# Ledger of designs, part 379: VHH binders against q9y6x5

Target 1, 379 residues: q9y6x5
Amino acid sequence: LPPKLLLVSFDGFRADYLKNYEFPHLQNFIKEGVLVEHVKNVFITKTFPNHYSIVTGLYEESHGIVANSMYDAVTKKHFSDSNDKDPFWWNEAVPIWVTNQLQENRSSAAAMWPGTDVPIHDTISSYFMNYNSSVSFEERLNNITMWLNNSNPPVTFATLYWEEPDASGHKYGPEDKENMSRVLKKIDDLIGDLVQRLKMLGLWENLNVIITSDHGMTQCSQDRLINLDSCIDHSYYTLIDLSPVAAILPKINRTEVYNKLKNCSPHMNVYLKEDIPNRFYYQHNDRIQPIILVADEGWTIVLNESSQKLGDHGYDNSLPSMHPFLAAHGPAFHKGYKHSTINIVDIYPMMCHILGLKPHPNNGTFGHTKCLLVDQWCI
Key: E = the ipSAE of ESMFold2; O = the ipSAE of OpenDDE; V2 = 0.75 times the mean of E and O plus 0.25 times the DockQ between their complexes.

## First folded at step 16 (VHH)

Design gc85 (framework vhh_7uia_1; at its last look DockQ between E and O 0.34; V2 from the best seeds 0.00; counts 0 for: pae E 14.1 > 2)
Fold by ESMFold2-Fast, scan of step 16:
Structure gc85 (fold): chain B 379 residues (1-379), chain A 123 residues (1-123)
Amino acid sequence: as target 1 above (379 residues)
Amino acid sequence: QLQLVETGGGLVKPGGSLRLSCVVSGFTFSSYDMAWVRQAPGKELEWVSSIRGSGGYTYYERSVKGRFTISTDNAKNTLYLQMSSLKPEDTAVYYCARTEYKYSGEWTPFDLWGQGTQVTVSS
């Protein structure tokens, strides 16, 4: 029987939550598995881009999901939460579930991982749930475990997505110890439910499980706002994305818009597209706008209004507050091993190795994850 | 066919309690998230609280946290807001509203509203 892998994402699970809160179920999972303490995600540190980087092993400029709100200069199309199902946006890469289905006649299953309800290169996940935030974790888990046990061809790759702790991180901020403690305890209980369900169904000993996240969270404040309306009139540009990375499409000469913005705030960097730092790998795509504004950590870009967010993400990917973690358990993984850091793009070639798939060209380095795996030589 | 009906408002003294109810028709909480929103006289609409799906995760505006509790009864298709330690500042028309949390971390604009129920906190 081919190896099986379940990839679980808890959106917005900042790596240092593991040091500052108690996770008895997650710690039991890690005790008999592996922990990567920090995963360096891709820029922009947002949900759609980083979830697609995990399953493609590509930087955002290469896979084409460059933000949660996008405009394509060539086709004049717009991407948002309200129209995210057009395959056009997703077709610049091949995610692992597509590769899994096209090699060795295997099936994939998905409980709401971003992109899994979209046909990509004419291939949709064999089993999937359309995104609906109101569907419980238990219902998502029930569907995934049913598909893992009752599919032909066999489901060898499954994904499970959960919106917390991102939603609460935005609402309360990561420094709200009382609210975050309650939310994180609830997530730990869901991890306990997951492990118990897999044990009861006889899946636990033979299934590889990865628990990870797309980004972290940083504290925001009403005292840290950048009012874009104070520096430039709306008539000069179209706003493609706002905060904390603003994507500006000029309606007048680009240099004139740049000159109005460059001195707008000491807490924001303003880049012409060609001047975006190389380390971001955020330049070579038609969906990256001519001017990008990058707010400093904890600062929110607004249009003459207050922000309701006490926490946010999207900031510079070098910031530890933006980093998630990765924990894994199963026959492919060592027991009780801790690793310091990997890149989020390294997850894809590791998963391809576990599943016996030939990876598409990618930006990950298999060598970075070798020490996690029982069948590999480790330095 | 789609309808939200709020009840339970009224006049209450500072420090008092009220429970607001919102009966939902034409959809279920397994398909939509819900919110309570209020509007005080001469003020803009203010979000008060949200609940995702069939329950489990709740969110509160800072000034009501610890005083208000949002909940659902899925069998009765009813959303509740239990309000305690009420203050004059809580005086407003309270609306039940339908919404959806999205991958982006944003909530959709409210696409279905109740008629509102008046809460007045006064001696």
Scores: ipSAE 0.728, ipTM 0.878, lowest interface PAE 1.2, mean pLDDT 92
Fold by ESMFold2, look of step 17:
Structure gc85 (fold): chain B 379 residues (1-379), chain A 123 residues (1-123)
Amino acid sequence: as target 1 above (379 residues)
Amino acid sequence: QLQLVETGGGLVKPGGSLRLSCVVSGFTFSSYDMAWVRQAPGKELEWVSSIRGSGGYTYYERSVKGRFTISTDNAKNTLYLQMSSLKPEDTAVYYCARTEYKYSGEWTPFDLWGQGTQVTVSS
């Protein structure tokens, strides 16, 4: 009887893949639910920051996960994709699964969503899988559905994360039609398996399901490289993150480092922290370094002259290539409704509404998602 | 009788500190979110900081994060705002306010306000 929600992310699923490739299973999901054609994500358009923005409704500067690689000068702590378990990094916000499981007679479950294997505010997801990229989608789905069916107190909020099409998008580039068609067909098959499994277990009619992503992907090239070593000696700075948004901690006077970098390439913007454009909402956190370098779309910042990336993300969040989609199905959602755009931070207050949770203060606007929901006046 | 009474405002130099207090009468914090809201001369109201009465979670507007600290003392029925590294642009009347979350997923408008306390940051 209590409302239930499954939140699914397919990492790096660019919004226009829906129009450029065939997804029979996802299209059936959409036909019986809702589609948001473009989700404007947060800057920087990277995996950890955007997944945390979905579940907190906050800009990166506000939730504190400001990149996939971070450094704190006071504590000397480092954060990376392989070193992400210290609650210190995550504790500047309260993700929805924590709020959910603090409600009486409720649990949360997680299959590898970023942060769900961390005890944030001394609270870890009630059921979770430790992150391991070798675990198949089928095993992740089996665990999630088992927890949704068999837990006491009942699981009312669950997350499921999958690494594709991001991994293949980096390897092949989004313009490789042959390889990306094969990858995206496999993902559509996984969506078909998801829906079929939920139907077979009797969950489908009363479970709300959101299928979304954190960012898109743009094409890169060996002839679009910015060689940082050609512009500045390593001895002048500490490199915290490299591409496409480099995070620079000066070892000498900041203005001297800035002056060495400002003319490095016409395909890169160099910002002092206080000069970062306001529309990025990317300034007011100590984890944002004194200088950032923002490459133009499709350009790669390198230290040496090599790059194996054929696709990348992390660029300006105004770029359509960085935008994912959102599809949803369930008793809370209309059927057959399409919406053009929302902000990724709007997903959080919508999810809180569906679950009957009191949201923490956030940057989302509930009104942007009202038209998706059957219990709201759409104006 | 429901009442919020702010104290602790005054004149302070840039870089200085102040602690604002809000004494609460007629209700307990645990059922509500409490906030500080400010209004500079000729400007609109600006939310500054909030604290959830249950669990003690704190929230800050971008420009004050790291400089201001919101807290409560439940034994004294008092809400605090510790302000540090004050800037001239922090000059405003500071209000204590109360809100309650509604089931619809929307924050209520602030339904109870204090009379405000003046903070002036000037050389």
Scores: ipSAE 0.000, ipTM 0.360, lowest interface PAE 14.1, mean pLDDT 90
Fold by OpenDDE, look of step 17:
Structure gc85 (fold): chain B 379 residues (1-379), chain A 123 residues (1-123)
Amino acid sequence: as target 1 above (379 residues)
Amino acid sequence: QLQLVETGGGLVKPGGSLRLSCVVSGFTFSSYDMAWVRQAPGKELEWVSSIRGSGGYTYYERSVKGRFTISTDNAKNTLYLQMSSLKPEDTAVYYCARTEYKYSGEWTPFDLWGQGTQVTVSS
């Protein structure tokens, strides 16, 4: 049988949640599979960019989804969560579901993974759900497993996306142990439902399953705000993205805007586009605005309006609080193996290997995941 | 013998054009992904463009997209990079490189390099 792979994302699942909370179902999943304790995600540490990095193996500057909110100065197009279906934004890369689907006797399925409801390179997933946050996990799971089990040509790659614990992390903050315990318990139960469903359908033994996330969550506070209005008049720039990485499009001389912002707060780094640190791999794309502001961990960039978020993400991708985890189970993976760290872009070449796909050029390193795989040497 | 030999570099004014060539020896690049990589003074190695041997897909760094074109001539065993609308920031040593499956665990995705060719864009 051709190999099959289900990629599951629980948005905003910070890696250290595994150490601080109990996950009976996920722990069982891990016990019979593998765990990567920390996944270094891409900068900025936001949902759309990182999900696309997972499935392309590319840094944000390369795949072109550089934020949840983007602006293209040439076409005057905007990208946002409410306007994300224009292939213009996605066509800078080829996601794995497209590669998979273009193979003979294979198809792809998706339940609300970012980009999967968009025809990318004139190819849309054979099976997909339009994004709707109101659709239950159960319904998403039912569709995905139905497609995995009954499709012709067979679905060999599927994605499943869920919005928690991100939404709750934003609402409660990751340091709210009471509320986050409840939320994370629900997540573990959903993982239990996933495993049970797969077993019920006879898929569990033969299906490779990856459970991961796009980013973590850090605690925010009303006491840690950076008010841009205190530093520069809003008429001097257009805000493309706000916090914790603000994308600034100057309406006046860029240097002047920069000078007004550079000392705005000791808790915010201000970069001209060309001065963005190389380690971010966040420079070589026209969709990155001329000036970016990067708040320190736990600080929120605001205008005169106050933020009500108690948790946020998008910060420096070297921060542990921004890191998700990866767990996996299936024929391709070892049992009971734990790995310390990989890069999020490393997931793509691994998935390609599992599926027998030739990967597109990418920034991932297959060697980083070799120890997870039964058919590879662990050196 | 496996070998990549770059040619075509030189001094050009901004807005000018250059065509880089990479002659491949010892293997059939149609079986491999080929890439151009550049390194500017004091900067890190930067991927520029790739072409897949199987399928003919082409990929470009955003900064060069629309200006650079990667192509191959199988009959000549040659990889090309047509560069147009050159900018000072394009100044670098340009390397031809062969890509392979990254199964070896190496940090670099390339297992064969040319000697490089200098491209200088200056007024």
Scores: ipSAE 0.000, ipTM 0.222, lowest interface PAE 12.6, mean pLDDT 93
ESMFold2 (binder alone), look of step 17: mean pLDDT 82; pTM 0.838

Design gc86 (framework vhh_7uia_1)
Fold by ESMFold2-Fast, scan of step 16:
Structure gc86 (fold): chain B 379 residues (1-379), chain A 123 residues (1-123)
Amino acid sequence: as target 1 above (379 residues)
Amino acid sequence: QLQLVETGGGLVKPGGSLRLSCVVSGFTFSSYDMAWVRQAPGKELEWVSSIHGSGGYTYYEDSVKGRFTISTDNAKNTLYLQMSSLKPEDTAVYYCARTEYKYSGEWTPFDLWGQGTQVTVSS
């Protein structure tokens, strides 16, 4: 039987939370496994784009999920939380669960990972849960473990998504030590429950488990707002996405819109699409708008109003505050190994190797993750 | 029939306590996130507190943090708001409301509301 892999995401788990708070259950997991201290995510540092990058190994310009709110200039379609199940948006890449299912004698299972409730290239996860934020971690875990033990063809790839600490990070901000301590302790307890459940069901010894996240979180403030209405009138553009990366579709001459925006605030950079820095890998897709505004860390772009968010993400992917971590345990992984940094796109070819899958062309480099694996000659 | 019914409002002196209850019917309570929203006389609707599913994650507006506690009893299909150290500024109609957290990090607009219960804090 092929190896099995469970991929777990705690949305918005900033890497340095591991140093600033106590995680007894996660530390026990790491002690007998591996830790990557920083994962450099893709730009923009948002939930949909980075979750899809993890499972495709592609930059956003290549997999097509370029933001949480998008407009496709060719088809004139709009993407948002209200229509995230349209396969059109997801069909520019092949995620790992689709590749897994196209191999002989393999099934996939999903507890709410973004995209797993969408038929991508006419293939949907063999077992899945429709996204519902109210469904407990325990119910998601119960379904995943049931499918891992009771499926034919066997489930070899499973995913589990949890909204915290992202929701609390937005509500309270990452510098609210009282609230973040409470939330992070609860997450550590959920990790303890995960390990205990896998042990009780006899899954722990032969299952590879990856715990990671899509991005971090930075502190925002009412004192750090950029008011677009002070720069340009709403009649001159259509707003596709607002903060902290604004996607601007001009209704008039692009140069005129750019000139109104370019010197409006010292706390944002304004780019014509062709001038977006190469290091972002955020240029070559019809869903990337003609003008992009990138706010400085901790600054919020608004339309003549206050922001209620005390924490946010989406900022420059070189910022440590935007970086998650990766921890892993299982027969494929070394025990007690610590690695400094990988790119988030490197996770996909590593997972393909563990599962014995041929990866689709991707932006990851397998060599970056070799030292984590027992069957490789890095250690 | 889908319905939210609030009870427990009333007149209370500053520094006092009240417990609001919201009985949910017609849907699976644990399938939705629930919130308390208030409206003071002549003001806009203000979000007060939310609870995320059976996991018990709770969120509070800054002015009520440490004074109010949101909780659920899933077996009774009931949402609670325990209010302590009440201030005249807490005077409002309190509504129970239904919402959903999305992958984007945003909460959906409240799609099902109770009729409201009046809380008056005065000497």
Scores: ipSAE 0.361, ipTM 0.689, lowest interface PAE 2.9, mean pLDDT 90

Design gc87 (framework vhh_7uia_1)
Fold by ESMFold2-Fast, scan of step 16:
Structure gc87 (fold): chain B 379 residues (1-379), chain A 123 residues (1-123)
Amino acid sequence: as target 1 above (379 residues)
Amino acid sequence: QLQLVETGGGLVKPGGSLRLSCVVSGFTFSSYDMAWVRQAPGKELEWVSRISGSGGYTYYEDSVKGRFTISTDNAKNTLYLQMSSLKPEDTAVYYCARTEYKYSGEWTPFDLWGQGTQVTVSS
């Protein structure tokens, strides 16, 4: 099988969008490839954690990117989304582009996938773009396809990240069919542009392409707010992350803070770190705070204010609304095959197999993705 | 000098139209997301429209959808807000502002503002 793979992420692409809206270009891609209807992501269902889980095959507690906003209790460092370039945050795991580059005669290329503009274990993607949300999809695509065709050593692993439909999902909410239809049609057109560009450049028949996402989106409302200021005074804690999973660092006794929060709202669960449900795999890391609050689906945690968000994510990863999909096309993949569900951590060992890489220890199970691949027996 | 300069405000009758312009200097606005934010008398700041720098995405508050159109002219370094079917409720000071979308799904707070232009919709 050819060792070339392009991994594309459309941030916040809820799996159910495929059933509720028309995607002629994506459906043509799927018709000659494979579709996984639901990808069960990791908790918390946020952008940075799940993008890093896709490329490491690890739960958040293991790879160390446990939220989009983090505090490390041991080093007393703070992390905030795309602005933090400190390798410290990313060094608890080895992403696939690093492993790919350490193999003889291989390069990686990246158009804005989280972490690719940071040296991790002293290795940065061979070709990369610094994150800038204002750079068009076309410019990202032009760079990726140029690097795929014109690199030495050859680019064998490439990534492409796009902020939609997440930005519009937050602004309008996933139930705004008029606005979401317009946004999703634009995304489908971008997928059409991607396929056409790869065909024109002679890449399409020999390149493996995965289109996926990090999470879904659920509808929020001004009628579903949890006001933390009604539960507890700001002098008792430091807020590390707010909604829909609040990360609380107590300034006083932990039990006293917990007791003030535990019965404040019927629409959130309050956990001491050691009581976080095992099924979340969200406990064994110094960046997970002593108390976490988990809002029920569609509820927003606020500080005595209204929320501007009509859609959000970060909720329980058992919720179908939080699940993305995975579609793939290329010589490694069957044609016209549909699969129900995989875990997001399963993507990494599958990608390692396609590229002929030896994976680092990971939480994925290769057996879960075997039925997608032409070189595997699945019964 | 980084600067946003709004023009085009004024007094109009209900049902009328106005076009607001925001000329940027010291940076290329196509490298940033740009927004129009308004403040009505005695009310809080309310965003009305946003445009992505080079992604071609536009966003509108529900109360202005179908009536307002945000656009840019890269050659003139100018952001526009075309307002039609104006209502008394649209009376506000309109601000041009710069922002950025983050990986976290959050837009940054508006980090560069104009001085505002008054729009009054009245008989």
Scores: ipSAE 0.015, ipTM 0.513, lowest interface PAE 6.6, mean pLDDT 89

Design gc88 (framework vhh_7uia_1)
Fold by ESMFold2-Fast, scan of step 16:
Structure gc88 (fold): chain B 379 residues (1-379), chain A 123 residues (1-123)
Amino acid sequence: as target 1 above (379 residues)
Amino acid sequence: QLQLVETGGGLVKPGGSLRLSCVVSGFTFSSYDMHWVRQAPGKELEWVSSISGSGGYTYYEDSVKGRFTISTDNAKNTLYLQMSSLKPEDTAVYYCARTEYKYSGEWTPFDLWGQGTQVTVSS
């Protein structure tokens, strides 16, 4: 039987939460598996970009999902919640479930991982659920375990996505210990339910399970706002994305728009596209706008001086507050091993190795993750 | 018909308890977050508590933590707010309201409201 892998994402699970709250079920999972304490995600530190980086091993400029809101100047298409299912946006890369299905006659299953309800290169996940936030974790888990146990060709790659603790992180901020404690305890209970379900179905001993996330969360405040309308009249530009990374499409001369913005706030960096720092790997794609504004950690860019967010993400990927963690258990992984840091793009080539798939060209480095694996010599 | 009907308000002394009820019709809780929002005389609307449709996650404003409990009874299509250790500053009209969760984690507008029920805490 081919090796099997279940990839689980809890959106917005900041790595530091593991040190500040009790996770008895997750700690039991880690005790007999591996923990990577910090995963350095890609810029911008947003949901769609980082979820697609996990499954492609590519920087955002290479896979084409460069933000949660995008504009393509060549085709004049807009990407948003209402049209995220257009294959055009997803076709600049080949995610692992597509590779899995096209190599070795295997099936993939998905419970709401971003992109899995979209045909990419004319291939959609063999089993999938259309995105619907009202569907419980239990129902997502029931479908995934059904497909893992009752499929032909066999499901060898499965994904499961859950919206928390991101939604609560936005509403309350990560420093609200009472609200975050309740949310994180519920997540730990869901991890317990996941492990127990896999044990009851006879899947646990032969299944590789990765629990990870796309980004962290930082505290925001009504005292830390950048009012863009104080800097520039809206008639000079089209706003493609707002906060904390604003994507500006000039309606007039680019240099004139840049000059109006460049000294607007001490808490925001303003970049012409060609001047975006190389370390971000965020320049070489038509969906990256001519001017990008990057707010400092905890600062929110607004048009009307108001924001309801007490927590946010999207900030500089060097910030520890933006980092998730990775925990894994299964026959491919060592037991009781702790690792400090990997890059989020390194997850893809590791998963390809576990599944016996030939990876597409990617930005990950297999050597960074080989110490996690029992079949590798770690030096 | 989409409708929220609130009951259970009234006059109580400081330290007292009340249970507010909100009966919903025309939809199920599973697709919506449900909220209690209050407005004191001459003051802005203040969010009090919410419960998620998907996982039963409960959330509270700081001043009501440990004193208020939000819950649902799916069989009765009813949202509850159990209020204990009531204070004069809890005096307000209490509204039942709903929001739909969006993938981006953005706050959605409250798209359906009850009529409100008056809670008065005084001696």
Scores: ipSAE 0.013, ipTM 0.406, lowest interface PAE 8.0, mean pLDDT 89

